VH-VL binders against Cytochrome b561 and DOMON domain-containing protein At2g04850. Designs and how they scored, part 12

Target 1, 131 residues: Cytochrome b561 and DOMON domain-containing protein At2g04850, of Arabidopsis thaliana (Mouse-ear cress) (q9sj74r43to173)
Amino acid sequence: QQASIAWTYHPHNATLDLCFFGTFISPSGWVGWGINPDSPAQMTGSRVLIAFPDPNSGQLILLPYVLDSSVKLQKGPLLSRPLDLVRLSSSSASLYGGKMATIRNGASVQIYASVKLSSNNTKIHHVWNRG

## First folded at step 4 (VH-VL)

Design b5 (from d16 with heavy chain S30R S31Y E99D I100L Y103D D104E F105Y S109P L110F; framework fv_diridavumab)
Fold by ESMFold2-Fast, scan of step 4:
Structure b5 (fold): chain C 131 residues (1-131), chain A 123 residues (1-123), chain B 111 residues (1-111)
Amino acid sequence: as target 1 above (131 residues)
Amino acid sequence: EVQLVESGAEVKKPGSSVKVSCKASGGTFRYYSISWVRQAPGQGPEWMGGIIPLFGTAKYAPKFQGRVTITADDFAGTVYMELSSLRSEDTAMYYCARDLPYDEYWSGPFDYWGKGTTVTVSS
Amino acid sequence: QSVLTQPPSVSAAPGQKVTISCSGSSSNIGNNYVSWYQQLPGTAPKLLIYDNNKRPSGIPDRFSGSKSGTSATLGITGLQTGDEANYYCGTWDASLSGYYVFGGGTKLTVL
């Protein structure tokens, strides 16, 4: 499998701990994964983390974005097409953070994040892509 | 080491258009948004808009909506800003700047700046 | 009148402390993170502070930031002649579908 996800929900504080595992198409590629913490059944508003290796150091860099209704969306399983991503509007609070990412098996990455959800929203709809 | 290099100075007539470029090197510009910020003589900086090169997605400040177009040549590592219907008030130093990675802002804060290019609009 | 209001000038002697204020509204500073930029004569602005109070690598700890309500403050301690510059605050403004906005600037003179 090119991608998988695991999570643990903590009802006490409405926090979702996530681990996404994905594979790069090439050594210079990227992997993106996200969810919509406010409306998990909708693609619009999804918070996405893009992971890619720094060409100079080889360290993974994580960049967060929000998908909005003005961009085209393609979700996994994906073949050879990038997600159209936009930065989050500053009027909105970010509800997730990319805390850890490591390169596994030379071509793979694990992205860890913790997301604060609305207490009534325990269902998620994830998206992923790579390029 | 990240560098942003703008194209050379321009002198334009009122009513014409100007297209300036920003060549990004020494980093991975595809994944960061690159913005255009101008500064008229004696004035503070003014954000014009920005683009995420990988996705080709651009956003513009309200004041410049309809007059500015920002595009990117992803594989060439170059971002362009075209400003139309030039007026004398458009005389300014034009900077390209790269965002510090952060999800709550569409653009900014700006951690790497080009040295700027001067655009003079005169009759 | 800029959307973010700063005092036009401030001055102090070498070794002293100075603070520069930046006042906005709920659509900008009140709901978003604030950054500060230093601009030396003839140069591009340089990021000093982001996320209200964080410093990029290479910025000395004598520069600090804070935010309360719709206002933000840049603090500079141990003033040096080389700190003479224009200082700008900046943040996102959620109005009109969103745009980045800078303050009007403060000229710091080291006497």
Scores: ipSAE 0.015, ipTM 0.624, lowest interface PAE 7.1, mean pLDDT 74

Design b6 (from d16 with heavy chain L54W F55L, light chain Y33D A94Y; framework fv_diridavumab)
Fold by ESMFold2-Fast, scan of step 4:
Structure b6 (fold): chain C 131 residues (1-131), chain A 123 residues (1-123), chain B 111 residues (1-111)
Amino acid sequence: as target 1 above (131 residues)
Amino acid sequence: EVQLVESGAEVKKPGSSVKVSCKASGGTFSSYSISWVRQAPGQGPEWMGGIIPWLGTAKYAPKFQGRVTITADDFAGTVYMELSSLRSEDTAMYYCAREIPYYDFWSGSLDYWGKGTTVTVSS
Amino acid sequence: QSVLTQPPSVSAAPGQKVTISCSGSSSNIGNNDVSWYQQLPGTAPKLLIYDNNKRPSGIPDRFSGSKSGTSATLGITGLQTGDEANYYCGTWDYSLSGYYVFGGGTKLTVL
């Protein structure tokens, strides 16, 4: 398995702690994981964390994105599909409460995030991809 | 801005253990990792390991795996490094240092350093 | 001792230029940003260069860095007597699940 996920839900404060494990296909590639906190059954509106190496420094950059209605989706292996994304403003990173981290171990990456969920939301739509 | 304050000097006997602390202040404690770096007299620095306090995740250098334990008390803003089975070769200055990546831990520079704590191992 | 190789010493006169090299491999310098640290006698190391070529606040522009392939260099122009120090390169190495490595150090003597 090229990807795995672990999570812990905290009903007291309605937060979901997440850890996503992935692997880059290439040194200039990216790995993404996300959920839709407002509508778990829909891909459109999902908040996605995209990790990719800075071409100039090689340092991993972690950016939150939202998938809007213009997203082009294809069926097939998620591992090779690019995403057409809309970059979120820096203030939208507060969705994760400032608790976002990536940890790189060679070609593998771990994405950590803490997400505030709507009340009564115990089912989440999640997606991952890489390119 | 950010200050790292280490515990006082220690003199230990061979075979014992030592626990050094590093108290961080200024800014958000959990938004960075803290590393431990030692330097023996006349030698260059050696990275021992580090911890990401808010995740509780520690990473150790291969040379120190099994002898070093790094822990964090996030509420107290303090990181600890315990080194066991001390030898005379462990006589060194021990530094704590901060890494502040853009959410990409174990890839950044060590930008703020404590003043260092001397640990002397002698019989 | 170290996996990053630096010349043990370098010397030059005040006002001159010097370059200090740091050689590694694909698992460290080839894949990661390089930092440089200055250590004056009796003090803790001080970050001098990060992300290969960037200076922290307070570091004068006569200090510069560069990286090419598996090697990095620190350049110092307009040498001053106060630059006498040990200089260390440092970076992450991912050959063994990741750990930080320092070069063996270069002692700079200003003649």
Scores: ipSAE 0.007, ipTM 0.592, lowest interface PAE 9.0, mean pLDDT 73

Design b7 (framework fv_diridavumab)
Fold by ESMFold2-Fast, scan of step 4:
Structure b7 (fold): chain C 131 residues (1-131), chain A 122 residues (1-122), chain B 111 residues (1-111)
Amino acid sequence: as target 1 above (131 residues)
Amino acid sequence: EVQLVESGAEVKKPGSSVKVSCKASGGTFSTYSISWVRQAPGQGPEWMGGIIPLFGTAYYAPKFQGRVTITADDFAGTVYMELSSLRSEDTAMYYCARGSYDDFLSGYFDYWGKGTTVTVSS
Amino acid sequence: QSVLTQPPSVSAAPGQKVTISCSGSSSNIGNNYVSWYQQLPGTAPKLLIYDNNKRPSGIPDRFSGSKSGTSATLGITGLQTGDEANYYCGTWDASLSGYYVFGGGTKLTVL
């Protein structure tokens, strides 16, 4: 409902290339997608990508985070540890925080990312939320 | 100013494969998506797939899954579309088209190549 | 064959007005922005309208777009002979794999 994901897992380099589709609750809200390798179907402990609009410009900001019990998601800047993302050799890799980008379509957002996973992890559970 | 330059016309035999290229210039290649859209004579356009070169991640229309492969050489600023197991009904004009990555899901293509004619005939 | 339905043809005289409809479903037009493309004979499609009702630079205000529910419309006023072309609507289907769909097309004849 209101969210969907597509992915490709590359076993030889243990990377997950993903495309997450979500919807904002409000124009100034946020949308997040994440994976929790230790506790399936929980936000706490997840490695997440959070998309939210800059309050001044309206441009989407996409930031990687690791959620723990002390992290509170709010509109605007977040103070959390960045997710470890696979980097590209492309000259524009840093513009997207490594291998990630966000695309907005009105109330909808698409998040593209490449995430390193355990090479023997064949069970992948994802979570998403918005605020 | 952005422009997309496609490779030249191809004549192929049934059962073979064809690889068409699209070179993007005049803008930052990796900040855009590139899609492939074909149009058979007298028919409307049909989306085959697209790629965000920065990620190398390609998406394919269900009709073409298993037969089409879209790749990017981010360093060369070039996107390729390879279509295998060619049939006579694959005879069409093949366009590459740019979608801004900010508006990939908005569903519009602001710049188009001139098209590459692919003819499948014995 | 087409996921988005358009009338196959429309016609009118110079100076008149026409509207071209595009009908879809909740998985495409109902939840996504609609674009319109003009294709003159022998040329690539050209973006005419994006985000339901916005015009790119250089597109005259005679062209307009709108969307309601699962349908969209393209309006053309003050018809000119140079408007004779095929017109296609397009939108993204936001399913898991994601794919772009075009309408079947409408041939506009200016009499």
Scores: ipSAE 0.006, ipTM 0.536, lowest interface PAE 11.0, mean pLDDT 72

Design b8 (framework fv_diridavumab)
Fold by ESMFold2-Fast, scan of step 4:
Structure b8 (fold): chain C 131 residues (1-131), chain A 121 residues (1-121), chain B 111 residues (1-111)
Amino acid sequence: as target 1 above (131 residues)
Amino acid sequence: EVQLVESGAEVKKPGSSVKVSCKASGGTFRSYSISWVRQAPGQGPEWMGGIIPLFGTAKYAPKFQGRVTITADDFAGTVYMELSSLRSEDTAMYYCAREPYYDIWGSLDYWGKGTTVTVSS
Amino acid sequence: QSVLTQPPSVSAAPGQKVTISCSGSSSNIGNNYVSWYQQLPGTAPKLLIYDNNKRPSGIPDRFSGSKSGTSATLGITGLQTGDEANYYCGTWDASLFGYYVFGGGTKLTVL
């Protein structure tokens, strides 16, 4: 598969560190990882971290989004809503938004996130996509 | 409880390089990232770059890309910052600082005391 | 120049209140969490506020933060002479290479 995930659990804080590895379809594409608290395994409605290259500099940009049926990624960043089950770290996302491999047919990205697990709900469904 | 201990002051000639160390103690070395921030006399701080030791990945501010290298030694619990092609305007206090992954977002919560680097002929 | 804009100085008497602004854009303050740092002369910066409005342990409740749109504000009430310092806002800027940025700084003078 074109995607993988690694994690480390921290019991004293009830947090889960995630590193998502994905590959871009094209140099102008995007890769996203997140969770949907309302509808598991569906991108629409998800709280996601989306990685994409800056067309001017080629640097990787990583921004948090809330996806709904009326929203498109091609404009500037969307207002990110706080999540009950997920605490997205701006430091993890922005500091290490990933590397852009210079290989012609394969650009990869690593997305880092921290998830705070609810004591009343330890079931978390992850979603990812690319475009 | 995290403590960051930086290496001693340096005096360098223009064109040389300097390598400053930051030894972390307290807490799990791999549970946070470490940034390097410098401050020239009378100026505000500027972020140079950072590293996540857990993943071995470093990222640099555009101004320093190509001149700065940040590395981590898990064995020694130490992060290094090497700045090359030194100029007089690189004279500054160099700080290392921790950025945690949890409950504190986008913040540098523990700082070293700083290492003075003076570049003069 | 700095990516985040702060007034260069503010001043007030002991016991009074001041606010320090920090202006950015949608790619930094508008979509990321803002921190504030206090720097006393001869010392390293110290984290004063994180996550826009939260205080680390040991920071008195006289210090507060807020964020609205692409701007953030640091509030200090009950000013003390020991508050005289430089104050910096900071956040990540994702649209300009994905790096951490600081404001230009505000020197607080307590008369």
Scores: ipSAE 0.007, ipTM 0.541, lowest interface PAE 13.3, mean pLDDT 72

Design b9 (from d5 with heavy chain A102Y V104D, light chain D98E; framework fv_diridavumab)
Fold by ESMFold2-Fast, scan of step 4:
Structure b9 (fold): chain C 131 residues (1-131), chain A 120 residues (1-120), chain B 111 residues (1-111)
Amino acid sequence: as target 1 above (131 residues)
Amino acid sequence: EVQLVESGAEVKKPGSSVKVSCKASGYTFSSYAISWVRQAPGQGPEWMGGIIPIYGTAKYAPKFQGRVTITADDFAGTVYMELSSLRSEDTAMYYCARVDTYMDYYFDYWGKGTTVTVSS
Amino acid sequence: QSVLTQPPSVSAAPGQKVTISCSGSSSNIGNNYVSWYQQLPGTAPKLLIYDNNKRPSGIPDRFSGSKSGTSATLGITGLQTGDEANYYCGTWDTSLSEYVVFGGGTKLTVL
């Protein structure tokens, strides 16, 4: 299968720890996973983690993005012009370290992240894409 | 009711260090990050750094890297900020402020602040 | 020296409308959400706007925010004497070091 997810929910702080498993479509491509904590079923407003290899070193880079209504995730490789495709935004997970990491196994990648959910207990839908 | 309470005012000599505490209550302590923001007299706010208690990791503004240390005591629901090598220009009001750990860096609740004065 | 530029002061009469600008660059406002804070004399800053245009619970709708390119604007309609305060914009800067930056502040005087 091309994508799967495993998670652990911590109700005491409404935090979701997850491991997303995705597959690259090319060696220089990217894989993204995200969730909208405020509007779980919508793409706009999603907090997205995008994994891609550095073009010079081949090391995986994991960056947070926030999607707004002007972005098109399928408009070519993110690496060539990331600001044309997605809005780059800071997140506490990326800045403080901790639960955000990525590991590459051949054509697949695992993204580890921790996400705080809305104070209202609701069903969550994740989104993913690749290019 | 969310409350952040900083420790009392301090008067320090140049070259010394100061450690300010922030007691959090009215919410689940481990669910939010806490930042330290200072404001010198007549000036705008300046972000110093913050900590996510659940991770135990802190991030510092470049200007303060090497001089500031932010720590958390999860059991006590308290965050500390220690600033070393004090100068007169460190005289300011020091605030702790709450940050949702997975949202852009805005501060939804602020303490009332504590004054640190650096003088002879 | 502020990374984000605000006019130092603005004034208007009760009942009027005022706008406060906040100018930055692609590494801050251009790439990130903007927040606004109100600081009444002798008090801590209070969150007024977050995510460019959203209001926390308890903030009246006469306060609004917007963002275009590398600039953000705070709008206040129906001015009241109690709005006399300093106003600060804030955002994340991602140029070379990731940290929170604030504007220099705008003092609003209600005449």
Scores: ipSAE 0.006, ipTM 0.533, lowest interface PAE 13.1, mean pLDDT 73

Design c1 (framework fv_diridavumab)
Fold by ESMFold2-Fast, scan of step 4:
Formats: sequence, structure tokens, C-alpha cells
Structure c1 (fold): chain C 131 residues (1-131), chain A 123 residues (1-123), chain B 111 residues (1-111)
Amino acid sequence: as target 1 above (131 residues)
Amino acid sequence: EVQLVESGAEVKKPGSSVKVSCKASGGTFSKYAISWVRQAPGQGPEWMGGIIPVFGTAKYAPKFQGRVTITADDFAGTVYMELSSLRSEDTAMYYCARGLRYFDWLPSYFDYWGKGTTVTVSS
Amino acid sequence: QSVLTQPPSVSAAPGQKVTISCSGSSSNIGNNYVSWYQQLPGTAPKLLIYDNNKRPSGIPDRFSGSKSGTSATLGITGLQTGDEANYYCGTWDSSLDAYVVFGGGTKLTVL
């Protein structure tokens, strides 16, 4: 298993706490995970967290992005391709209330996040990829 | 290398509470889950709960929900566990342990353990 | 079942192989990674195996792990007197209010 996700939903405050586990394809690669909390049936507007090592320090960087209509991520743990980062419309840490962290162990990475959802949104549509 | 050092042994009366501490090295402290695991004499380990200090939120095992509180002082590099309404069955060795992998609150394994602190509940 | 079942004891002579089983359900072992711990008398548990079958640095290859369905096994080959200890499996239960679960332990006696 190259990827897995674990999560706990708290209906009393509409918060989803999660940990995504992924593996880099290369030492300079990236791992991304995302969800569309406002429109779970579509990928446009998905909020994606992308983790990658800083080329100079090797420290892991975690950045949030919003996918615009020009970007399409392929779903599936077995299928990955380079993400065209220049096509992402913007970044926003506020989507996750500032609760984000990463831990890297060799070729693997864990992405921790807290996502606020509407109280009716227990249906979770997520995507992940790596490059 | 990570060091986890628990506070000293405690002897408590039934119905009281106990608060034990676990001091961790600063560099890896805030990003790793720190859990409390107890072991009664002759029994297997029992996970009580854990916290990731950078988030400040704790997750508890169902058996201990309502009796246990786990907190972190990230500045001091210390995690605390307070257990209330003590019973003789709470007599055990209490370990703090560093958790890794899949959950920030529910680690898939523990790679470093403190040496443990003994809590004895007797009248 | 949210509790993992291990045999209470196993025994063998030096140089032999032993296996220790750990059985659970689909909500724990069946869906999640398994870890194994060695506990020598008077000491804290020590990680032997993580992610079903991986060894941390410093653990000899005499120790191995495997998982099939809702059961996991710890294998110890070339048994040594220093292996006499309690052994515990661990995983998490994915049910509502998920939490970490450990086995009851297996006492390994080296004859």
C-alpha cells in the first residue's frame, strides 16, 4: 500500500480530522491530497495540500492550493503523474483553519489537516496523486 | 535521539486524581504523536490516548473518555496525562510513547518509549 | 472484536523457530497495519516490527512479521536465550471512535 487515509469526523463541530499517508516517487517529488468541501461532486474548486521537499534545505514544505478548471488530477492510488503547479489558481491556508502538519520518514510522508465541513456533509470526495 | 522522561512514582487514594508528565526532546516533539499507554501488573498494554502537540488536540480511548485528559505544553516540551476518579484497577505502570505513521491521534506504531512511572492506588 | 487475541505462552529450545499469532477482526487487523513489541522483564516495550513486516534499525532479521486476513504472526528464527520475553501485537481499530489496541501478550520461554 502506497497510500492510505485515516480520518475522524466530529459532527458536533462539523470538523474532519485526517491523516493522509503517501510515498514519494523520487527524492525531489511531491505528494498531494485534496477534497472539495463546498461541492463534493466536482473537482473544480478542490482544496489540495501538496507536500514536497525544499530543494535547498531538504525540509518538507506543505502548501494548500485550489484547483481551477484548467487542472485535472487523476484519481487512483496506483496512477500518478507530475502535477502542473503553474496551473493551480491560488493557495489558501484558511481552508484548513491553520491546522496542518507534515512528517517525513525517508520516502514516505504524512499530511495532517483539519477541514471544516457543513453539518450535512458526511459524504467525502477526495483525490490524491504524486509526482 | 529522542528522549522521553516520565515523572516519578505516585501513590494515591481511591477517588482521587493523578497527573503524570512526560518530557520530550524539543526538535521532534511538536510534530510526533505522544501517547499514554498503561500496563497493569501481569497484563498487556492498554492505549489511553494521544496528542500531537502542534495541534493541541487529544484523542482518547473509549474506556478512558471522561476520566482522562491529555495536554501538551509545547514551550516546555512536556505532555501531561491526568486520570481522575482513581480505582484500585488503575494501579499500573504508565508509559509515554512516540507514535508514528497513519494517524496524528492514532499512530500505527510506537518507536520510542519512556521507562514508565508507577501509579499505585490503595487505601 | 476490538481486542486482539494471542496465545498466553509459547516455548522452544535455542536455535529453533517459533511463531506467535495475533488474531482480530476486519475493523482492526483486517484493515490496518500491525506492529509487534518485545518486553523484557522490568523494561519498557521495544518496537520489533511495524507496518506488518518491516524492521526498525537495529532489529536483527531473525525477527519477521506477516499478516493474512484478520490475523498477523511474529516469527523468530534462531531462537536465543535473550529472546525470552513477553511479546505484544498492536494495531488500531477503525470502528467509530477509533483507538489503538494491543494483544494480551505471549510469554516466550526458551527451554
Scores: ipSAE 0.007, ipTM 0.545, lowest interface PAE 10.8, mean pLDDT 73

Design c10 (framework fv_iluzanebart)
Fold by ESMFold2-Fast, scan of step 4:
Structure c10 (fold): chain C 131 residues (1-131), chain A 122 residues (1-122), chain B 107 residues (1-107)
Amino acid sequence: as target 1 above (131 residues)
Amino acid sequence: EVQLVQSGAEVKKPGESLKISCKGSGYSFTSHWIGWVRQMPGKGLEWMGIIFPGDSDTRYSPSFQGQVTISADKSISTAYLQWSSLKASDTAMYFCARQEMYSSGLYYFDYWGQGTLVTVSS
Amino acid sequence: EIVMTQSPATLSVSPGERATLSCRASQSVTSNLAWFQQKPGQAPRLLIYDASTRATGIPARFSGSGSGTEFTLTISSLQPEDFAVYYCQQYYNWPLTFGQGTKVDIK
């Protein structure tokens, strides 16, 4: 399996705990995971976590944000409002040094996050992608 | 040097309250989870729960939910495990441990306190 | 919860011999598995994390292998200080869970 997700919902504080496991196509690529708790078919309002390595430092960069409805995705850089996370953790060590690229295709990443959701019992959808 | 130092042994009677401590030093206390582990006499290890001191996010193992309270005071880099009313079955060694994240994992615990022995008897 | 099962419960070996300890998860934990050593009267000590990576200061005679649901800890040439209880622990999903432990005793 190239991607998997585990999650637990805590109703007392409306928090979704998730652990996403993904595989990069290349050591310099990106892996992303997203969920829209309010409107599953809409990109606007999605809570997105995107992981990619910094080409210069060899460090994993995580971009947790909510896609804002006021942003024009076809114009200029993607803007978002900060995602209020209870916590965010990631793994970066296995992405660097080229060992995974030479021995097997791609590298793996594990992202752990806690996301604040509405107390509404709306159906939850999630997606992931990579590039 | 990363160090976790726990409070000393306790001897209590059933029904008494107790709060034990775990003080971290040599690292950023607010940036790592602290977990609590119970080991009953002659038995294995059981995760009780964890706390992230930076925002006090606390998670309990289902078998310990409502049995204990985990808290932290980041101003003195100390985590706590508390009982409102002890039972004889709480007699055990209690360890605290610091979480570290590596290549494919998160939440594995790399540094452990020396343990606090709690004895509950009448 | 993910149940971790260790076997055997007790392993009797002579100094200098190889010890092989098994750990099985009730569902895949990928490589999110750690091994700990606990000596009498002491706190657990991290040996291996990410299934096969040795922690800092851990001797090369300790090695871990496996992924998914089946994991092995091998001690290639047992030293007197290696007689202890060994625990595996998954950190793939909450709640975190340990195996029941394998006691390595002198034959």
Scores: ipSAE 0.000, ipTM 0.509, lowest interface PAE 15.3, mean pLDDT 72

Design c11 (framework fv_iluzanebart)
Fold by ESMFold2-Fast, scan of step 4:
Structure c11 (fold): chain C 131 residues (1-131), chain A 123 residues (1-123), chain B 107 residues (1-107)
Amino acid sequence: as target 1 above (131 residues)
Amino acid sequence: EVQLVQSGAEVKKPGESLKISCKGSGYIFTSYWIGWVRQMPGKGLEWMGIIYPGDSETRYSPSFQGQVTISADKSISTAYLQWSSLKASDTAMYFCARRYEYDILTGSPFDYWGQGTLVTVSS
Amino acid sequence: EIVMTQSPATLSVSPGERATLSCRASQSVSSDLAWFQQKPGQAPRLLIYGASTRATGIPARFSGSGSGTEFTLTISSLQPEDFAVYYCQQYHDWPYTFGQGTKVDIK
């Protein structure tokens, strides 16, 4: 397993806490993400895209995730396959007042983010500096 | 190759206990959820529950909670479905299935299925 | 619990014709929808998952579409071996639920 995501949604203040963990991924200076939920009233089933540049090639790497309400069913081997993420038409959420921390341990990276969600009519991509 | 092999057909009377099995092979048994599906004669499919053999975590469909027990024995790569007291309404084909590998964007269905165990309960 | 409803209950088609099967969810399941084929006396076989991705070994004549609450399975040129019962299943939320099935038989 080379990547996983954990999340906690706090509905009283519309805040989403995220933790991304990856191995053999070298973190770089930029991380961006967007959220495309099918229903803005529910976080379960939301699609989260994490984007960061490869430090050796500079090419953008995209990591798609679905926030699953059944976290216990996320056990097991992860499939690796190409996904056409450019077909996602819109995002009903924007990132506001977020904070981020990046922890590195050799070839492993952990990204922590806490973001406040607000609905919008278009796909939003937020670019973050890891420092 | 991945295979799930189920125990043979059973003919029982109401009130009797029963335990049927599903043996996995060709994969790491403890790393995949296994589920049980009921199909009553001439009817469709319905999920009963699932188990993760690696830690024995079990989840039941609400209509089957308390009606059956799902368990697994890691040492012989076998999952079980058990009744303490059978009813005529338990007459059905029972399938076991292994969860497909998790796809981050699309989730995962169950893709490998056992051949089924026919259970007939009659007085 | 998410309720899955399939239509029609029975579809009579001739070999070589197009078959279109519908599946509706009582609430959004995103793209977490699978289609299964079941022939008499056999276990179900996975055809489509993620609403539109064909499982390994499934012929190109099978295609899936839809998202949210409305889904379609299409068999573009029905072969004799395609006469079977077809089930949709959501795996978006537990408990996972199946539709009641659509029987595709010979006209």
Scores: ipSAE 0.012, ipTM 0.563, lowest interface PAE 8.5, mean pLDDT 73

Design c12 (framework fv_iluzanebart)
Fold by ESMFold2-Fast, scan of step 4:
Structure c12 (fold): chain C 131 residues (1-131), chain A 123 residues (1-123), chain B 107 residues (1-107)
Amino acid sequence: as target 1 above (131 residues)
Amino acid sequence: EVQLVQSGAEVKKPGESLKISCKGSGYSFTTYYIGWVRQMPGKGLEWMGIIYPDDSDTRYSPSFQGQVTISADKSISTAYLQWSSLKASDTAMYFCARGPLEWLLDSYYMDVWGQGTLVTVSS
Amino acid sequence: EIVMTQSPATLSVSPGERATLSCRASQSVYSNLAWFQQKPGQAPRLLIYGASTRATGIPARFSGSGSGTEFTLTISSLQPEDFAVYYCQQYNSYPLTFGQGTKVDIK
């Protein structure tokens, strides 16, 4: 609805190149995208990329997270860590059109990532949210 | 259509056990959280706790931890709220409500509510 | 726990008037704030989530605004069916907490 995704599959190396497009609902908000390679549609085990504005500069920050059982229902702290199976470039997150100096309500973000898929499963579910 | 249907009103005595139910229909039961909310007569709303039906993981408000048990049976799309020993102070309307997952927070807003189960505990 | 405080406790308005309800959180909840309407004998009904997003089927006269600790629910032209108790609720951190409610009463 207020989000879309485009992808290109490369069968020789089982890699999915994707571009996720989402919109912010507030200037201090965030946009997240993720996948669970082990159990599609489960929160636990998801690899998540969260884009949010730096409070001082308004520039996009993109941080990786792994949602495991220790953080479920806020029972433990959410810690940023490197993702397996997901490859990012230096340009993995940008504002749509690349023109805005600050993020505002309704601003759009693009997240580019490459995902290594299991040879045993060609079915993949992605999730997204915003706050 | 999406709905939550709760079990009927209960009249109990102090010390009795009770288990009330909340049955979901019209949606994928395992992909939404189910929370329970208490409303004492003439008072506001109090959040009691939450369950994720797919794995039955729960979290309780500190005020209700140890006072009640929340459970779910995903094979019949039903969540439960249970007391081992009722007190007169448990007299209230109990609502269940579903909510979509907010990923980063792993919390939810309650978008669809059951009609409520009135529980009266008196001697 | 995060304490949610609503004001006023009771708001007396006439049909067709604008009603403005306030909700304050004891610490920042960002935009993770919902508004509910409850009529006598009924379950609460979600009006707004994410501080400003109207739930499906909610009339355009209901609008939410604010972020952080200060939030407002506005009903631009109050209809007879809008007389009810309104609750704000934060879902930023556990335990989830509700305000004490604002009763919108007929003048």
Scores: ipSAE 0.046, ipTM 0.647, lowest interface PAE 6.3, mean pLDDT 79

